# Designs tried in a protein design chat: VHH binders against RCC1 domain-containing protein 1 (RCCD1). Part 2

Target 1, 376 residues: RCC1 domain-containing protein 1 (RCCD1), of Homo sapiens (Human) (a6ned2)
Amino acid sequence: MAEERPGAWFGFGFCGFGQELGSGRGRQVHSPSPLRAGVDICRVSASWSYTAFVTRGGRLELSGSASGAAGRCKDAWASEGLLAVLRAGPGPEALLQVWAAESALRGEPLWAQNVVPEAEGEDDPAGEAQAGRLPLLPCARAYVSPRAPFYRPLAPELRARQLELGAEHALLLDAAGQVFSWGGGRHGQLGHGTLEAELEPRLLEALQGLVMAEVAAGGWHSVCVSETGDIYIWGWNESGQLALPTRNLAEDGETVAREATELNEDGSQVKRTGGAEDGAPAPFIAVQPFPALLDLPMGSDAVKASCGSRHTAVVTRTGELYTWGWGKYGQLGHEDTTSLDRPRRVEYFVDKQLQVKAVTCGPWNTYVYAVEKGKS

## First folded at step 4 (VHH; from t19 with Y101T)

Design z05
Fold by OpenDDE, look of step 6:
Structure z05 (fold): chain B 376 residues (1-376), chain A 125 residues (1-125)
Amino acid sequence: as target 1 above (376 residues)
Amino acid sequence: EVQLVESGGGLVQPGGSLRLSCAASGFTFSSYAMSWVRQAPGKGLEWIGRIYTSGSTSYNPSLKSLVTISRDNSKNTLYLQMNSLRAEDTATYYCAREGYTDILTGYSDYGMDVWGQGTTVTVSS
């Protein structure tokens, strides 16, 4: 058993309600801050105003606008109004509970159901990438919806591996690596090339033939990571969350000029002298209704992705974190509040010799699990 | 420009009442749910309550008896009526626009994307 290097969770972004983002006591944390030492957190689920933390010991703790704690918890999923909790039963059965977030886990849940978990997949040391994580139920035959009815059945034929919920849409990754989406489509977040809603899961045809390893859903945008490490991204781009040019950033002067120092293979800095050729102003993209391929700097392969309301975070195979999109509350982790329409590496983890293993975004904040880089 | 401007803050005696106003501009006020939030000195943000586009209200249970939120869409104005004020109610009060509001339900999952500068309320004898 490879001695799991002790890792730690970090948080940054909006914490105005007392969301745990390390030692930050302000309304916002602009750089990654370690969460309280000694807590063996295996799951983080963040809503806007509160975050749910599950420990390996099965303790659930809420931080922020919602308070409370519970034991025998296997998983938790936080939305602004609802908290889903998967509790261990006395036997192989699990109990799914849906709580009002304001209830502080006191009283009676709004809804509860016994769930028979199917065979537990391999433990991700970070606990974030496991098949059947909430909001997907362990049996993969249903998911939790933040809106009634709270229990949403899935067709058995979908063979769901992962499910992510945006504001109005859902992304499903099946066992074969196919991606389905449904719900609201007015921001192009479904990836079908239309702005129409889909009531039922629809296969993303644009990704057909590709094998996806992970999906992420933000407010109005979507991300997939292929098994080969390619990033596909689509939906709304108001704040640069697709890493595509956006008007809003250009107008606000917050567009960090792509000094893309393309290092040539020979180590020479190609200053792209933006020759003012009379070229038509690069089209601003507000909506991307089809999956677009996104390249990370230096051709890095992605392995994990998470989306906030208007920002995106990706972990590379080498353990680097890239973030882009809306940065108003420091949720990008770059020690500033600048929004970005291009991927930027979070230098904190590099400087601290940390390897990022997982990322989970709340709407306005980001949580990261990282381990110390082994002394080669 | 989208803007919220709070007013009506000031010094009030314990047991007193105060009505705060929030003037909205630069957006269709009637299309958004609105919230009041406060921050006491040295403390975090505390949600007070929300008013939906329908006019329905939701309140922090700890404050429900002390506050009433209303809106006048014709004036693009949000109100917070506070009664029986205590020293612990000393805070800066902010109005905020809900960034995402479901048109049908008034439900918001994306938080408050526009904030006023706040108005300070001091409750002191």
Scores: ipSAE 0.213, ipTM 0.652, lowest interface PAE 2.5, mean pLDDT 85
Fold by ESMFold2, look of step 6:
Structure z05 (fold): chain B 376 residues (1-376), chain A 125 residues (1-125)
Amino acid sequence: as target 1 above (376 residues)
Amino acid sequence: EVQLVESGGGLVQPGGSLRLSCAASGFTFSSYAMSWVRQAPGKGLEWIGRIYTSGSTSYNPSLKSLVTISRDNSKNTLYLQMNSLRAEDTATYYCAREGYTDILTGYSDYGMDVWGQGTTVTVSS
């Protein structure tokens, strides 16, 4: 292995299209591997077939099914069909571009628009500016969608701080720590206790009285982390991505259909497989349409979450990484291809005396930023 | 044991045609969408297309003119017909089972939970 720098990015999981995930070759990497030594990466955004890397100096580089590089990039967000790029222009405005992934950064974008940040109002006495990463625009007054119309306005009164897109839904965290969801709901991913779609942002009433610090959206599941370090998770669980009991994990991915057997008191779907000691079917949860509290081992507090299509990753306050869900590409980072319906610590970082600071998941892979312990 | 086994690969001349088969066993074949994926020597994977349980298909636009995907649920077999082959179509061809596709929207997250070992196609004059 190359010498590890104090802070570095690591990758694991699916890389069959040639995406960089470290020194591994082939379709997948099962253990975290350092990547891009000596490069000051500030954003990693991955889709199934390619990954976008953005440096603090404004370089964007694509790896995998798409290749190429561009300068003056402030941010990028990758989806399988489309790449969104926020570029610094020669003037005061930034340029939001949407590219077809197959021809990303070559020729003309599918669509482009100049955007400007909102001016900080008088009611921000602490001097804090609104922060955002794509798909939320810096002004927090709009977000980019991978489907036209690519520019989607947000009501100013939402005061968005973070916005994450899943496969068919959106999560918005506001400045007060409230969470809104909208879009498709057939997998319970909206968190309102029903499977109905929502056209407009709808407040998650189940989280009222709690202050959330972060949201993450996966294929068809949703996560948020409270200011006090609690994890709330909801949506689809056929692969264990909610860390709730699932049907036999050896059959993970063998069935595509869900069966509705029973709803719990909290509105979650309960299905039965196998036998309990008395011969009754053992329950499992295929869909959880209300936020469920999730405890990490040892009572660890969470500070960051990220979701792939069918897996979940969480960073703790003390710099540990936990993963769970579908693992057949090695995207859980446990040196195997086992799927899990419970959180498991990624021992690589503990063994290497590394403190995890950030995680970002592609649909089937995981990218992690970590520093040597003692670098806090 | 859940398995996918490809066959029908071999040497073919440019402009020729070839039909690949994928025999499925150990699961209810008719309940799953299926994909073909290929990998040229020294290159990454390239998704070819999908066939849904309904028999509808979706293709990689860059390959649509070369290929036709079909299935025979009574024989648990997936097929890939390739026509007008070129040297750049030399690759190992894999079939894969898609663990989930949304039957209402047709969306797939490309979560292929079972892969075959592949069959090699060489296009050479």
Scores: ipSAE 0.606, ipTM 0.835, lowest interface PAE 1.7, mean pLDDT 84

## First folded at step 6 (VHH)

Design c1
Fold by ESMFold2, look of step 9:
Structure c1 (fold): chain B 376 residues (1-376), chain A 124 residues (1-124)
Amino acid sequence: as target 1 above (376 residues)
Amino acid sequence: EVQLVESGGGLVQPGGSLRLSCAASGFTFSSYAMSWVRQAPGKGLEWIGRIYTSGSTSYNPSLKSLVTISRDNSKNTLYLQMNSLRAEDTATYYCAREGYYDSSGYSDYGMDVWGQGTTVTVSS
């Protein structure tokens, strides 16, 4: 039997700065496009104007408004103005660096600190430890922030397993599967039923009794996935990024997409298209401050999620990719620029007999890792 | 409908100056940070600079001595002053609306509204 093919990365959505998911001549890619980089990429972290790629061999490459490379890199995390890089340091400690994005890794970082790696005794050899997944540091006792102070300690009792940063908020998944949120809450993105900000991690009590396996944070929305494959989603929905029911719940996806496009027509983030006094109060839920259960088509179970500024992507247990939300740059992967208020499968991967294994969204684009389905 | 309309482009000689304007409509202009971005023929976008709601500015370090961004909130207008123009400054220049800001910091929302652009050609 022939050896199975390695996986490949695909990109779609905004690439106007020359990001690797399209040519530098166009602004956007509307259908998944294979990346021209090697297949050994193990981390993709994308910002608005550039994308960082880390290879399994420790090479970091930047594509887009910044282009540069560095070695001995274990992980990278991109924000628009700042790039965090975790590198092998002298001795047993790792070196966390924060670079100005435009420096392209030349000269000196803006800031650097040695960080203590997590002790090996807690690392299960057969396990699934994600020791180098920024912004959570390998020790799970701190995270890197795109705003100073760059090193942010976490209380040890939180026992963090995953941490994701949205535009103004943070989500933390602990070892027991509980979710905490903090930061700005003006769009309901903290999930506590209010719009109040939280200075410190606060447990999402609405999710108690459930064990979560994944969290994702977008511009002003939040997603988590339970160990049984259920999706809980909350926050801002002006662009349909929550896929929540509206007054048009009985209508098909074309109607929901048309309404989302109409809401983006004016570019306003305050949605009053017909006025509340017309007996049609808000054509959809604009803000959802409590976690809401979201069902995928065909009852599919979710295993991974990622969020951009105004869109959401989910990978199912069977390797399908669903996207929804703002799609004007083609970041939903449906060969158009239509926004969606309901999950839609990205048919490209089905048509190519590919199994999606990972997704990571930049603010306005989407990167996907997929493998060819194996032969039995 | 939210719109950004650039004007003031055209043909200029090397060493010359040009002032571009961007008229905004359909949204609360004074509540948004605004950017200028350019695209030379056959190249990707290049960010020029941003002006915040406060009126403070931030520039691409490679361009900061060549450009000045200003805004007039009473006229809903964004401006880009360019001096000492060179052939490599030939590009289509866009104004763009950035994401929301509050007093506590920058948001990584990128740019959600673009103008159609105005073309600047620097040639003899």
Scores: ipSAE 0.464, ipTM 0.768, lowest interface PAE 2.4, mean pLDDT 81
Fold by OpenDDE, look of step 12:
Structure c1 (fold): chain B 376 residues (1-376), chain A 124 residues (1-124)
Amino acid sequence: as target 1 above (376 residues)
Amino acid sequence: EVQLVESGGGLVQPGGSLRLSCAASGFTFSSYAMSWVRQAPGKGLEWIGRIYTSGSTSYNPSLKSLVTISRDNSKNTLYLQMNSLRAEDTATYYCAREGYYDSSGYSDYGMDVWGQGTTVTVSS
């Protein structure tokens, strides 16, 4: 068993409320910053104003607008108004609690239910039944919603393995690697080729025949990663979060270019006669209602993905992190606040000889788990 | 243009009360949840509370007894009533629009518009 090298968590993006554990830092972090040393964090869930950190020892710690701590925690899922906490029971049973985020885990939860994990069927040799992560309940028969009703049942036939929630939609990955979506569809985030809402889980037909390994849901966009490392992305592209050309970024680039040209004091208007070859202006995509295949630079395979409100992060098989989309608060990790409509590698981890293992996005920030690259 | 303008700040004695106002323009005020945030000198942002489109409110537990948030949609105005003010309440107070809202007025994706802030100084 290759001794898992001790890793560290890093955070970057909006941290005005102190969402990053130990950062004590300003409103924004534009480059990856290590979280407080000495805390063995195994789970990170970020809302906009606060972050939930779960340690391997089962301690939950909240940082940001919400403060507090709890013990015997297996998992936590943070939304702006609600905090879901999975606690270990005295036996095999787990206790799911839903707290008001502002309660700081004081008093009584808004809702609580005992959850019995489905007995790991003896026969699945690939024994790590990845116990569904919140918001999916361990029994995979329900999920936690940030809005009442907090408990939402799932049809047993879905055999949910992973569930991710966007602002108005849900993505479900089943045991067979099929993807389902439901909820609001006005931004194309459901991937069914329409802008209509789906009240019930609907299979993404466009992905039929493909086996997905992971799903991610942002504000109004969706991502899945296939077992082969292909990225499929769909939904809203206002800020380039789909890595497709967006009008908003083109206009910003022209404004910056105009301002830069005015500052040259020496009156020579270098008319960069860039030969506008008559190339039809690359079509701007505001909404992509079908899954689009996205290629990473150098043909890198993706293994993990996470989405913020308007940005996307992907981890490659080689342990590189790529980010794109809205960057106003530094949530892309490129030491600037620029938005990108193309995947860009976060160089920090490369420069530090770190291998990225996991990524989780909050609405306006990003958290990354990385380990030192083994000295070959 | 989307704009928030805070007013009502000033000097107040300990134990005093103050009502801040935030005038909203350039957007449908009634469709957005609104928040108050403050920043003391040399400190980070502190969330005070939120009011939803429904009129329901949520508060920072540490401040809940001292503050009341209300809104007048007819005037496009957000209010923060503060009572029993202490020196530690000295800060710049900001109103902010919640960037995301659904049909119920629920927001979960941050404050996308901020006012310039109004300064409150609590001193004897």
Scores: ipSAE 0.518, ipTM 0.797, lowest interface PAE 1.2, mean pLDDT 87
Fold by OpenDDE, look of step 9:
Structure c1 (fold): chain B 376 residues (1-376), chain A 124 residues (1-124)
Amino acid sequence: as target 1 above (376 residues)
Amino acid sequence: EVQLVESGGGLVQPGGSLRLSCAASGFTFSSYAMSWVRQAPGKGLEWIGRIYTSGSTSYNPSLKSLVTISRDNSKNTLYLQMNSLRAEDTATYYCAREGYYDSSGYSDYGMDVWGQGTTVTVSS
């Protein structure tokens, strides 16, 4: 059993309400900062204003606008107004609780239900039945919704393995590696080539025949990672969150370039007569309603993905973190607040000789789990 | 230009009341949920409460008894009524636009526009 190298969680981005992002002072952290040492965190779920941390010991702690703690917790999922908590029961059963976030886990939950895990069918030799992470329930027959009703059943035929929720849509990965989406589609986030809403889970036909390993849902965009390490991305691209050219960033770049040119000391207006080579301005993409294949620099394979409201994070097979999209609060981890429409490697982890293992994004922040690179 | 401007701050005695206003411009005020947030000296941001587009409100439990949030869409104005003020309520108060917030309490965009703030000092 390869001795699991001790890992640590890191955070960066928005922390205006005191969300734990490390030792940084202020409303935002622009570079990865280690979280509190000595806490064995196994799950991080971040809303905009608060973050839920679950320890391996079963302790839930809230940080930010919501405070509080609870014991016997297996998992937690945080939304701005609602906190879902999976608690261990006295037996094999789990108790799902939905709390008002502002309640600080005090009083009575808004809603509670016993959840029976599906008996691990004897025949799946791959014993690590990755117990569905919230918002998917352990039985994989339902998920928690931030909107009432809080309990949403899934058709048994879907055989859900993973479920991710965006602002108005859901992505489901089934046991066969197929991707389904439903909900609002006005930003192209469903990936069906239309902007129409889907009331029921619909198979992404564009990905048919491919086997996906992971899905991620942002505010208005979607990502999936194939078993071969390919990234497919679709939906809204206002801030470059699809790693496609966006108008908003082009305009910002021109403004900065103009300001930088004015600061040259010598009064000579170098009229860069940039010869208008007739290169048709590369088309800006605001909406990508079909999955687009995204290549990482150097042809790196992806293994994990997570999405914030308008940014995307991907972990490579080699343990590198790439981020892109909206960076206003430092949620991209590049020591600045610049937005990017291209994947950029977070150099912090490389410089510190850390291997990234997991990433989870809140709306305006990013959390990363990393381990020390083994001395070869 | 999208703008929020807070007003009504000042010096108030303990036990006093104060009403803050936030004037919104440059966007369709009625289409957005709005929040009040405060920051005491040397402390982080504290959420006070929210008013939805429907007019329904949500409050920080610690402040619920002391504050009332309302809105006048015809005037593009957000209000914060504060009663029984204490020294601990000394802070800069900010109004903020919720970029995307539904009636279920789900938000993915957070507070995307902030005012400059108005300072409230509670002192005898």
Scores: ipSAE 0.509, ipTM 0.791, lowest interface PAE 1.4, mean pLDDT 88

